# Designs tried in a protein design chat: miniprotein binders against q9zu90. Part 4

Target 1, 292 residues: q9zu90
Amino acid sequence: MKTELEEEEEEEWRSVHEVLLIVLPYLHSLFELLSMIRVSRSLRDAIRDETALWTKLVIEPPLSSRLTDDILSEFSSKSAGKLKTLILRQCLMVTNKGLRRVVDANPLITKIIVPGCSGLTPEGIMECVESLSKNNHKLETLHINGVNGFTKQHLSALYTYLSSEGTIDLEVCPKCDEVRMIPSCSRESCNQKQRKCRGCWLCIPRCAECAVCLVGSDTESQEAACGNDDVLCLECWLVLPKCRFCNKPYCTNHSSRRHEIAITDAASRPSFECEACYYRAGTNPYEVDYQI
Key: E = the ipSAE of ESMFold2; O = the ipSAE of OpenDDE; V2 = 0.75 times the mean of E and O plus 0.25 times the DockQ between their complexes.

## First folded at step 2 (miniprotein)

Design Q4a (at its last look DockQ between E and O 0.03; V2 from the best seeds 0.00; counts 0 for: pae E 9.6 > 1.5, pTM O .667 < .8, placed apart)
Fold by OpenDDE base, look of step 4:
Structure Q4a (fold): chain B 292 residues (1-292), chain A 108 residues (1-108)
Amino acid sequence: as target 1 above (292 residues)
Amino acid sequence: STDEQLRQVINLAVELMQFAIEYFRSGDIETAMQLLNYAVSIMELLAEQSKELNDPSYVEHVQKILDKVKEMLQEAERYIDQGNFDEAIKTIEDAMNLVEKAIQDMKS
């Protein structure tokens, strides 16, 4: 006999479940789903039993670091073969075998997005694409930036299965002839003409924040605190929070490296210390010769 | 209607906040925090979806509410971290009231 409290909780969660079904197409983070599963047994059961919720699987940090092939298989199985979209961001432990297992179980997948999944190989991706291309099915989106080792031959082979340009996020860079992601450029002047700035991130200096090209005499670039020679356009540099000591900003992607400084005054703008300044201060507390 | 769906999303966020309060009262702070975070995420989605309605005034209004709710929930989190659960609950209730008022204003 369910306690009256359990029944009331179940009724409340039914209404929540109905609304959740409406919202879930927008809540594609597995993390969010898992968080919800922990809230109540009734909600857990409802989520588990609703296969429609699992037609899109999104695994991204911080969950990515824990995703194994077996766990991936477990989650993908919840779709009952109806998975359409698979997004794995920075899932370092996922292997070719793990991905293949998901693909074989879900022949209707139309989108595979696996950026930064370094455990995958071009050959593994190829096998998956080949598998999905059976029975006149076509993969619509394949984002494989961050999977190392792609060659022109691999791309050519992929395009035998993927007939549409733009399906793959990798291209042959016209500057270095390597297979790389070629970012778009938001600069209006670059869109009007044959885009001279067409090239990979190694060949064309770009703003780390907005990916605008920094090619040309008139493009002032500012150094970012991100390291790796990351640069910012002036527009992005102006609006990004800057390190209190070196006045260098992090791009949004590296914002987690900010060491927040406890601001005693509520009215003061949140200031942070960059990692480089933080370590310098830690190694020699007396060399605070921040020569501003 | 898209409007009705948006209202349902807001209601869900409110419900999650209410559950969070109940979990706080029961001493399950971890679950409460998870629910609050989820409520915020839902509201963020709401704000994103509102941009598709092509009503700048509505979008601005939703964004303002969202920003205020986020601020209040962050404040509540600080109170929780301090062990001041009474103020945390009060702050969450205030946030709920704000959202409810916003819903009422949208119905008018």
Scores: ipSAE 0.017, ipTM 0.334, lowest interface PAE 5.9, mean pLDDT 78
Fold by ESMFold2, look of step 4:
Structure Q4a (fold): chain B 292 residues (1-292), chain A 108 residues (1-108)
Amino acid sequence: as target 1 above (292 residues)
Amino acid sequence: STDEQLRQVINLAVELMQFAIEYFRSGDIETAMQLLNYAVSIMELLAEQSKELNDPSYVEHVQKILDKVKEMLQEAERYIDQGNFDEAIKTIEDAMNLVEKAIQDMKS
């Protein structure tokens, strides 16, 4: 009786082992918890060997708008000081103190990617970089576009702690002399080294989708549905889904603004209306047949 | 002991639910849902193992708790499908609290 039950227990534990192996890539603090349970040795060894999976914290929209310093501290504590990569996108409520607490608790951080975190300041970021540099540690990546107030002097000061060009995603725009992000350009005629199109979004007309420059006399562009005079290169325009009324596409980043059309025929392909056409068509009696 | 191993696996299921909340808050909904489904699978396995307990009333009690937790996690999935992420997170937190109370009752 007990022998049969013990055999069934072993089978059930092996099933849990298989589930945990599938889940391992998505957990960053599991190693500490599994050291407390009597699960198979191979599972514990696999978790230990996958320590790199415990080193990344990513917080992005839509949840990033709810992230406070206290919540950030709670999440980062799960990494037990092992964090190497911190990615906070548009975390508007995170302050210099919240970032500093994470940095101080995680001296191995090599990548800080905080685009659009407008609650951070250049001074707060410099303090974090200085703190990480104390033990000959080198920050490899610092992406800070959307953090307000960076000057040339701030960039110069940051580079006294950083190891190489390209570590920071902001630089001095050669066209307007302002500190800006300068997008790359994939056109064959553009060389990274001495690009004529090297300049920020304000100085160089660019495709809203792929960022290639639109400065040559032979470049063609079409208006996007995104508004604000956004344009697309012909190549992106041709492949992006288009509004059924005005034939303008959204770029990928604005695709959530599409008003999808209900499928009334199984053979119909997906279609949408852009915001401008949707609200205009809502008052047009000839185009209201599909409204519900 | 079997009781200690059972409690440790229950605690792991709770941690998986906590990780699911962390992934919801980071915007990775697909990973969060996968973690929730694994937590449910672990809870079902634990319910099967609890049949080894010699008290039929305790087995029934554990099963009721696990059934309630499963219902709550399915409700959270519905909230996620509706885009009601705050409600989903709250429901998952309530489910974790129910499981944690059950763990504390097992320890006494």
Scores: ipSAE 0.007, ipTM 0.202, lowest interface PAE 9.6, mean pLDDT 71
Fold by ESMFold2-Fast, scan of step 3:
Structure Q4a (fold): chain B 292 residues (1-292), chain A 108 residues (1-108)
Amino acid sequence: as target 1 above (292 residues)
Amino acid sequence: STDEQLRQVINLAVELMQFAIEYFRSGDIETAMQLLNYAVSIMELLAEQSKELNDPSYVEHVQKILDKVKEMLQEAERYIDQGNFDEAIKTIEDAMNLVEKAIQDMKS
């Protein structure tokens, strides 16, 4: 989950870093052309002035699929050791070695936010955080949900490397005693000191869209098309688009799995078919209703 | 080497246009427009640099294509200003196809 502060900071710098990721493989050819001819001032200024903006690097979908260790290393070299915030969302190709190169080149990093970067391991994260702690500038924010295999021992060691006000987005679930991300519940009836819903996604039924707890009422939970027994609160279920055949909606994170249906006449609205209904139709051309 | 540099930078312009389309489809108009503006700037740079090529007839051909692509991208920006994102995407796709055809001609 993105925090409000992360969302605000990300929005300001996102477009600049995304353009640079696209431009980076062509940079030397582009610089040769820019040095020889009358130049677009805005493009040249954007490229040259980026060294002043290299305190924050944000890579997120759809560019996440393009980020390799080599590209990440190139960004690290351009920051000249000034990088403070590193945000990599769903960057599946980034490895422990790639992250370590960035950390070693940028000793002033205070925020590492790498959700869904499944190419990273607990051992790699531990080495990076330990390396940063050798300086007097301790890490303030570490978001590592989606990096698998963290143990309680890892968490206790990580907290020794963070600042006294440092935060990690993984906790020990009070229900199952496993290291998990524990979502915040926005429900007004769940106050901070007496939350009945403190627990991971496996222990506490939660809305797949908004993460509100569904504890205490079966009527509040509606089945999602996402699979894995995902459920939605009634409010999210009512507003999300639904499969024409089974009437189940996808949450926003799984909306790319929709099979859009063409409009059959001018009066019908665009609709979609969920994966389960789509593949069921492909395997059997006869509907269950036809039993004759 | 100049021809190779031009091809590499043309490929950059195509990638910027492709990502602009993806961002328009996702609703991130600001990032999409920034990418499109960079593609326009690159078309201007390529048009100027193409004058250094050894064949005057080929230079004229390349200049015509680059100018047309630039005009198309600027037309796409006008569609965006009007809120007509479907026409903007179509115009960018047409511009990309023209650039890709030009690259194939250069390989021949």
Scores: ipSAE 0.050, ipTM 0.568, lowest interface PAE 3.9, mean pLDDT 74
ESMFold2 (binder alone), alone request of step 2: mean pLDDT 76; pTM 0.708
ESMFold2 (binder alone), look of step 4: mean pLDDT 77; pTM 0.709

Design Q4b
Amino acid sequence: STDEQLRQVINDAVKLMQDAIEYFRSGDIETAMQTLLEAVSIMFDLARQSKELNDPSYVEHVLEILWKVLEMLQEAERYIDQGNFDEAIKTIEDAMNLVEKAIQDMKS
ESMFold2 (binder alone), alone request of step 2: mean pLDDT 70; pTM 0.586

Design R2
Amino acid sequence: SRDEQINQMFDEAHQYIRDGNVDEAFKTMHEALQMSVKYNDTQIVADIFRTMANIWEKMGDSEQAQEFMDHAERVKDEIQES
ESMFold2 (binder alone), alone request of step 2: mean pLDDT 75; pTM 0.668

Design R2a
Amino acid sequence: SRDEQILQMFDEAFQYIRDGNVDEAFKTMHEALQMSVKYNDTQIVAYIFELMALIWEEMGDSEQAQEFMDHAERVKDEIQES
ESMFold2 (binder alone), alone request of step 2: mean pLDDT 75; pTM 0.654

Design R3
Amino acid sequence: NPEQKVRDMIEQAQKFIRDAQEYMDRGDVKSAEDYMIDAIRVVLKMAQYADEMGNEDIVLDIMKLMATVLQMFADVYSKIGDYEEAEKILEMVRKLQEIAQKIEES
ESMFold2 (binder alone), alone request of step 2: mean pLDDT 77; pTM 0.668

Design R3a
Amino acid sequence: NPEQKVEDMIEQALKFIRDAFEYMDRGDVKSAEDYMIDAIRVVLKMAQYADEMGNEDIVLLIMELMAYVLQMFADVYSKIGDYEEAEKILEMVRKLQEIAQKIEES
ESMFold2 (binder alone), alone request of step 2: mean pLDDT 73; pTM 0.607

Design T4
Amino acid sequence: DTQETIREMLKQADHFMQKATEIVKNGNFDKAHDIFTQALEMLNEVADISHQLGDEDFVSHIQTMIDRLTETMEQIKSDLNE
ESMFold2 (binder alone), alone request of step 2: mean pLDDT 78; pTM 0.712

Design T4a
Fold by ESMFold2-Fast, scan of step 3:
Structure T4a (fold): chain B 292 residues (1-292), chain A 82 residues (1-82)
Amino acid sequence: as target 1 above (292 residues)
Amino acid sequence: DTQETIREMLKLADEFMQLATEIVKNGNFDEAHDIFTYALEMLNLVADISHQLGDEDFVSHIQTMIDRLTETMEQIKSDLNE
């Protein structure tokens, strides 16, 4: 009787755990995964063993456009003060006060990655980083590209708050002397410390997909469908799906701009039209503006 | 605890439904549909677990929620096709 009851309880527990694990691949954000750890001890144990997941909050498009300071505060509360990595991509509604609230509640943060969060200011970022430094804990990674207004003086001050090997994704561009993001380049010819391709996206032409520089005699460049004079290296151009009408591909960051066409067979990828080709069909063919 | 698990799953389903509703208001219907699908799967799991526990009254309640969400998702799919 007692043995039967124990067996039934164990089978019930295994069933619940198995069902919960099946749904995990369908969750969009690490916040949802963190919420799930509260429902099952075995699930908590499984996720706990992946330290990067249960101490990391990631919000990216399409969720980022709806993220308010209050929602961000609710999400970060799931980490119970143990958040180590905060990634907010293109979260336009997040303010300095919202970010500060998360930072103050999570003193163990070592990585702040907030690219394209134009609602933030240099002053707000400075206050957050200084706050973390006060608890005798220093930030290791700060990615703030797309936050406008950083000066050389801000960068100098930020490095005093970071760990000794801390990194910021903004540098003084050696070409234009402005504070800019300077991408890494994986070309073998660019492994020198003072490489010729060291410059911002405005000073050095780069592949929109992989960021390799497009300078030198062995460089190939192909036009992307993304617009704004975006170009791709030949390698990336060859593998990316292309518009059926103009044969230009979108980079992965702009893939959402595709106007999908019905799949022709099970082995083929869905066909698509780029925005320029799509809108051409709905307008006067002799008065169309093809600017993307 | 199974009952605690059910309560947290229902909370998560509600959070998905709220998020998807806000996404719909901004015209991103494809992403909203995906989020509603996660909520629907969560409700189905709750129904299955509750059935195994013999709580048929609660299963009936959850089925009503599933039916309502399914109708909402079909309306969204119809809107996407137009």
Scores: ipSAE 0.000, ipTM 0.192, lowest interface PAE 11.5, mean pLDDT 71
ESMFold2 (binder alone), alone request of step 2: mean pLDDT 76; pTM 0.672

Design T4b
Fold by ESMFold2-Fast, scan of step 3:
Structure T4b (fold): chain B 292 residues (1-292), chain A 82 residues (1-82)
Amino acid sequence: as target 1 above (292 residues)
Amino acid sequence: DTQETIEEMLKQALHFMQKAFEIVKNGNFDKAHDIFTQALEMLNEVADISHQLGDEDFVSLIQTMIDYLTELMEQIKSDLNE
């Protein structure tokens, strides 16, 4: 009986909530595709031979944690070989073999977006991109931040497989010469100086929420509750919800670590206890008595 | 204008589809199924009009969408009955 439930764990994957998360991005993509086809005869003629309803597959948290190679293969099969865009966010169980099966079954892929998929390796990505290029097809978008181990040699080779307008979300950091994701900075002074703050998260201090650089005499960093020496710009710190006890906010990526406090007043701001304050409740009270 | 009619019907069908899935999430499958059925009827009308216009590729796209969405709704129904 228990083994039957474990074998049916993939059925839980198809819960109502998880199915809705998959379908909604497809409906938006399909609406755009159908609208374009109907409005323009020339666009319709250009894409009719390549068009498939399910040209885009998107898997995002919380669904990501349950995506196996077999489930991924099943979902991508609905595209009948015409998948053009594959987006897998934080899909930790997806392996090189799983991704390769999708790519081999879908030679028309132009976009691979797999941020945080730490089960993938540079070698696996290289094999997939090379396979696509052998079919006289050029990849247009490759987002692979969070896949560890890419070298400058990998990056150079990848650009030979991409279209001339192709983009990769990894760059050579001008500060440390390592292959890293380099965040964009919206700070006005940086725009005027043509991004003088170019550098990875390890080389340049940045706001954990908005990624603006925190270098210079005019910038002030505020401590976040996130616990990894994460800092926030003053603007983000002011607007983010604060811990009831220490007044430190979590960035949005770490908001799941909040111990939420029940809202009793409709006019009150959201309130929570950070992890450090929550677990401090285990400390026994101290008594100091210094009388003879 | 037949083209404007198809665009409006597609927009309405997708609105009904999104509404149906949102209602399913809130636990009322019967109401969601009624709205989903209306959306499928609109997609079938689009397919019929496109067939009359000789746009068989577009008919194929709409039919594939109808088939997939029907399978998806049946899967949701099965999951709720478990």
Scores: ipSAE 0.015, ipTM 0.403, lowest interface PAE 6.7, mean pLDDT 72
ESMFold2 (binder alone), alone request of step 2: mean pLDDT 77; pTM 0.696

Design T5
Amino acid sequence: NPEQKVRDMIEQAQKFIRDAQEYMDRGDVKSAEDYMKDAIRVVEKMAQYADEMGNEDIVKDIRKLMETVRQMFEDVQSKIDQ
ESMFold2 (binder alone), alone request of step 2: mean pLDDT 79; pTM 0.719

Design T5a
Fold by ESMFold2-Fast, scan of step 3:
Structure T5a (fold): chain B 292 residues (1-292), chain A 82 residues (1-82)
Amino acid sequence: as target 1 above (292 residues)
Amino acid sequence: NPEQEVRDMIELAQEFIRLAQEYMDRGDVKSAEDYMKLAIEVVEFMAQYADEMGNEDIVKDIRKLMETVRQMFEDVQSKIDQ
């Protein structure tokens, strides 16, 4: 037997169009939507362009955590085979089978942008791109950073399935020879064709916030709270909010990992505690794990 | 900028209204009703937010938008009832 709340959710779900379903969760949190004005502008632009409503599907955080293969299939079915652009950011639950269903139903897809979708594999991506190449339209844009395990052989094969002007956001790193995303650098001294800072995040130290290279003895770097030996340039470090206990900031992409501190007397500004400090301070000497 | 955010919400509500009209013209009354409900929700939130800001011009624009939404909602409801 379903609860009254479950029945209400099902009724809302049945009546909502693809675009309405994407927008509705944000409208329920309008106070938080005001902090996400960029999402509002993107959605407004998609709504203004009627063609974009039926040819583009965009799922971004916080919706990404809710997207299952079945939900994705329902969304894509409303495009009636007209989908041209698929953007799924950090959709961890989407699998190879889910992506393949969308591709098979939408042969006109020219852009697949699935950054951080770690549930996908190279084999799944290869099958989807190969399937599209057999149709009248070839893929023009493939962004797959955050999908683990791509080899140089995969990259070579992918280019055979893309259009002649097709682009992939993964490259062979010239320093480590691994397939990775190579970020651009805005530093003026790096404007040469053979830039010294041309390399992946593991080969070239870069600011976690702005991606500027941090090579040379004259460049300052500060430790970030993000982990993974992430560092920040001094300019970014100065403006980012810092942990009360260790004084390290999170970059914007990891700001959701902050633990807000409950402030007594409201005498000080709101502050946060990073994950490392939280779990260290969370040792409660009166809690004993029951040994199972 | 809070005033710019309200203006962006006005544009969003206007786009929902435009889509509701298009779906009514296509005979998809249910979709038109859904977009109307979204427009109403956005307008109601803007009205409260603008009152807190005390900006007379924005309040005037919101009142005009509320009247447009009200009339269109009644038109959609009359078509559903027929």
Scores: ipSAE 0.006, ipTM 0.240, lowest interface PAE 10.5, mean pLDDT 70
ESMFold2 (binder alone), alone request of step 2: mean pLDDT 80; pTM 0.741

Design T6
Amino acid sequence: SKEDMFNEIRDLANRFDDMAKQLTENGDTESAQKVTEMAKDIHEYVDQAQKMIDSGNFDQAIKIMDQAVDTMKDLTQKIENE
ESMFold2 (binder alone), alone request of step 2: mean pLDDT 72; pTM 0.564

Design T7
Amino acid sequence: SDEEQVNKIMQDATRYLDEARDLINKGDVKSAEDYMKDAIRVVEKMAQYADEMGDEDFVSHIQTMIDRLTETMEQIKSDLNE
ESMFold2 (binder alone), alone request of step 2: mean pLDDT 72; pTM 0.582

Design T8
Amino acid sequence: NPEQKVRDMIEQAQKFIRDAQEYMDRGNFDKAHDIFTQALEMLNEVADISHQLGDPRLIEQVDKILEEFNRQLDEVQKKMES
ESMFold2 (binder alone), alone request of step 2: mean pLDDT 79; pTM 0.687

## First folded at step 3 (miniprotein)

Design a1
Fold by ESMFold2-Fast, scan of step 3:
Structure a1 (fold): chain B 292 residues (1-292), chain A 82 residues (1-82)
Amino acid sequence: as target 1 above (292 residues)
Amino acid sequence: SDEEQVNKIMQLATEYLDWARDLINKGDYETARELLDLAMQLIEFLAEIAEQYNDPRLIEQVDKILEEFNRQLDEVQKKMES
């Protein structure tokens, strides 16, 4: 049973932790930011009493691009060996050595979630999981989608190091027999009736926006402006903003590729030009070439 | 987005000023002064960002935080001198 004051201090620390990670790229050092927090007596007591703030570390875009092994090590040191959950999304600069340092310093880790961390390798992941297992502590959750090169042998070895209830977000695809992430389908008919859409993104076409399966329904799939392999379901296509010239939308993940068009009239709505149309329009439209 | 990040920094600066106010009300002027010195660093950063964005709404929000900061700093200085 916690007092109302203790609960209020814990809520303040969770809020400050989130802001701390966001401000990190704007300060010369993480130490300077942490020194600002240490002035409050209530916050100092919360840190000392091992609040939830120091058991979970989450780094996600846009901070992911700034996270080096040194910064990761410095921040994890604040957990005093009590970190239980490590979430690093799209942290391209984090290496096997950097991850191993965090794991060695925090033997109580139960969750490692490192999607899109392409600087990591299967060998590095295996060393980290083995290290945790040797301390008579078993990992419960391992999400490693986006770390390339895992084999069936790697998967079987990893399961020997995880808890009996442990989960890995990579599976053997039933269609191509390769080790890949098998996405869940949010389509209502797949949840309630036996439609077989189980397979990786290469075997089963899925909406780039909502991930619903598009198996056996050419009429439901619409081209996205995102790239050659990206398609959208009709529902997502209808609601997403479309290119003024080709009428194809970008999914939310690729919305940064839009070339926004300035709108000056009162009846105007936000519009854009996709990359393909933008570069085509770079050709002088008033060039006249006619030959007889 | 950058706007979301700036808004969260703005929230932190506001929380620091609220904590300083509570400390001033309790008569802990020394700790309040230390907290205000640290809040000043965040406010200076926000002022630089407001100038860079040239967003009138953001500039107005930063100016209000600066006014409250200056008010609290003046109170602490007067109490410490007495």
Scores: ipSAE 0.000, ipTM 0.155, lowest interface PAE 12.4, mean pLDDT 71

Design a10
Fold by ESMFold2-Fast, scan of step 3:
Structure a10 (fold): chain B 292 residues (1-292), chain A 82 residues (1-82)
Amino acid sequence: as target 1 above (292 residues)
Amino acid sequence: SDEEEVNKFMQVATDYLDYARDLINKGDYETARKFLDVAMDLIEYLAEIAEQYNDPRLIEQVDKILEEFNRQLDEVQKKMES
C-alpha cells in the first residue's frame, strides 16, 4: 500500500526527469569541458554512472568545433548501449567512421539529428541507418540538413529503413525536383494543408527576417541589402533601418554589416550605408547607379 | 580562443544557476542541489583560472557567479535540513 505522500513524491520525480531532459545538453557540454580540463574525477564518475543522463547526447555550438570522433566515442560509451537520441549541431570534425562507431555501439537510437555536420556524407548516413534497421530497431527521426549530396534515390532508400511514421528533414522540392529542406510558413493563409508556398528557399521567395512566403505579389517583396538575392516582406521592410543611398535594409542577422554614418545635424537620425553602396562610393566611378 | 573558452564556461555556469533557481522556486530542492553540485566544480575551475590570469574583469565576473551560487546553496541546504 502507498500513501498519498508517496504517490506525490513519485509524480515529482517524473517531473524532475522531464527537467533533466531539457538540461541534458548542458550536462553533456559540462562533462565535455570537465573531461578536457580534468577538473573533477568524482563528478565525471558520477555522471558516467548515471545512465539515464546518457540516453540523449547533445553537442551544440560553441563546443561543436572541438568534437572529434574520439571524444564523441567516449561520450556515447557512457550510455552503455542505451543512447536513444543523438544531436550534433555543426560538428564539422565528425566523420562517417565516428558516427558509425556511435551507431554500432548504440542499437537503440531512435533519433539522429546532425544539422550542418558537413564532414558527413550521404553514404555514411545510409550505412548508419541501414545498420540500425538490421537490429530490428527502426529510426524515427533523421535530420540531415547541411549534409551535402543527398539524391532522390537516397531519400527513397532511407524511408525503407525508417519507421512507418519516420521523418526526414529533407524532401524532394516539388518545384525544382532537387533534395532540399522545405521551410514551414507562418503566413495565416498558408496554415492550410495544401499551401502554394511549398518549396525550397531557391524556388519560393521568403522573407529573410520572418520567413513568410512572398508568393503571388511583387509589391510584397522588397530587396534586402543582405546579398544573395535576399528579400523581405513589406511589414519587415517597413520596420528595418534602411541604407541612406539605396534604401535597402539589412535583416537582423546581417545588421553587423552596416557602415554607420556619423550624425551630421542634431535633427538628423543615425544612418548607415550598406556594403554595396559603401564600396561603390569608394571606387573610381566608371559606372554609377542612382536608385532612389 | 582561450578567452572565448572561458566565456563559454561562464555561460554554462550561469545557465546551471538559472536552472537551479527555477527548481528552488518550484520547491524541488533535491534536484536543485544536484545541479548546484555540478556547477560547483566548474565555478571552482573558473575561479582558479581567473586568479591565474590575474584579470580583474574575469575575477569580478566569477565573483558574481560565486555569490549567486552561494545564495542558492545556502537556501537549498536550509530547506533540505528542515
Scores: ipSAE 0.000, ipTM 0.211, lowest interface PAE 11.6, mean pLDDT 72

Design a2
Fold by ESMFold2-Fast, scan of step 3:
Structure a2 (fold): chain B 292 residues (1-292), chain A 82 residues (1-82)
Amino acid sequence: as target 1 above (292 residues)
Amino acid sequence: SDEEQVNEIMQFATLYLDLARDLINKGDYETARELLDYAMELIEDLARIAEQYNDPRLIEQVDKILEEFNRQLDEVQKKMES
């Protein structure tokens, strides 16, 4: 007979159990701040107690570029073998040996999410997933986009180690027959199970920000400043900050390439100076006009 | 309420400082510096709010958290130089 209060306490403690280390960007939304207060307070208490109840480890930019195998091992040790979710985004220095140490120490892992970890290889990933399968504990989620060299044979072998409902973010592109990440499409007309826009980023034109397909007469695309041939849907183009000089926006994953200008226009969309405009600023007459 | 928002920002700032302290104690000064950068952003927001409200108690709380931030930053800088 659990009371409502007992259920609420269990819910708060379960959220703490799922968090080992998370570095969050500053939040400006009051609602988001309110929703996070219980997690922040419980996480602080759990850190002070140094308990073995932590089940989730998340490392994201900007920490990613500095994460070494030794630091990763130290962070994962706080889980005392109880880690269930490992998320490492763009951790370029993490090696196959570093990942294997964490997996061997944490046999209960159900989710491995390592996008953009280019220091890892297919062979390293295969060894980690195989090691987990030997404990009769099937991996449920494997996200490995940005790890180079996966073949169709690797994918076939990986699916033998995953749960029957397990998901991998790499699959064989139906258009080019290569092993690629195939994005989901949030466009309402594409919510059917077998969507017409099924294909990798090279085969299907997509918005660089939201990944909606840009095929058909009902779609509009606009140029982005963040790469050769990068395009945005009109909706994303309208809301993203734009370069003051060329009026092109960067998508969020390229936002670090923006150079902030001294003048901020509160009446207009947030603005910046793109990388290309910045490097030619010494000969750009508009740069002088906007500086104060 | 505004008071609840201030308390929430203060909790995030103390969380980042607590995590940075743990990393400093383990000799990971580079990662600690990055966490201190996040803490600084929140502390700047708190200082701005404290000035706007002109509340002596809130100003004192912000001064204490800023003092701890400065102690950790100085320690990290000295260790990275050695």
Scores: ipSAE 0.000, ipTM 0.172, lowest interface PAE 14.3, mean pLDDT 69

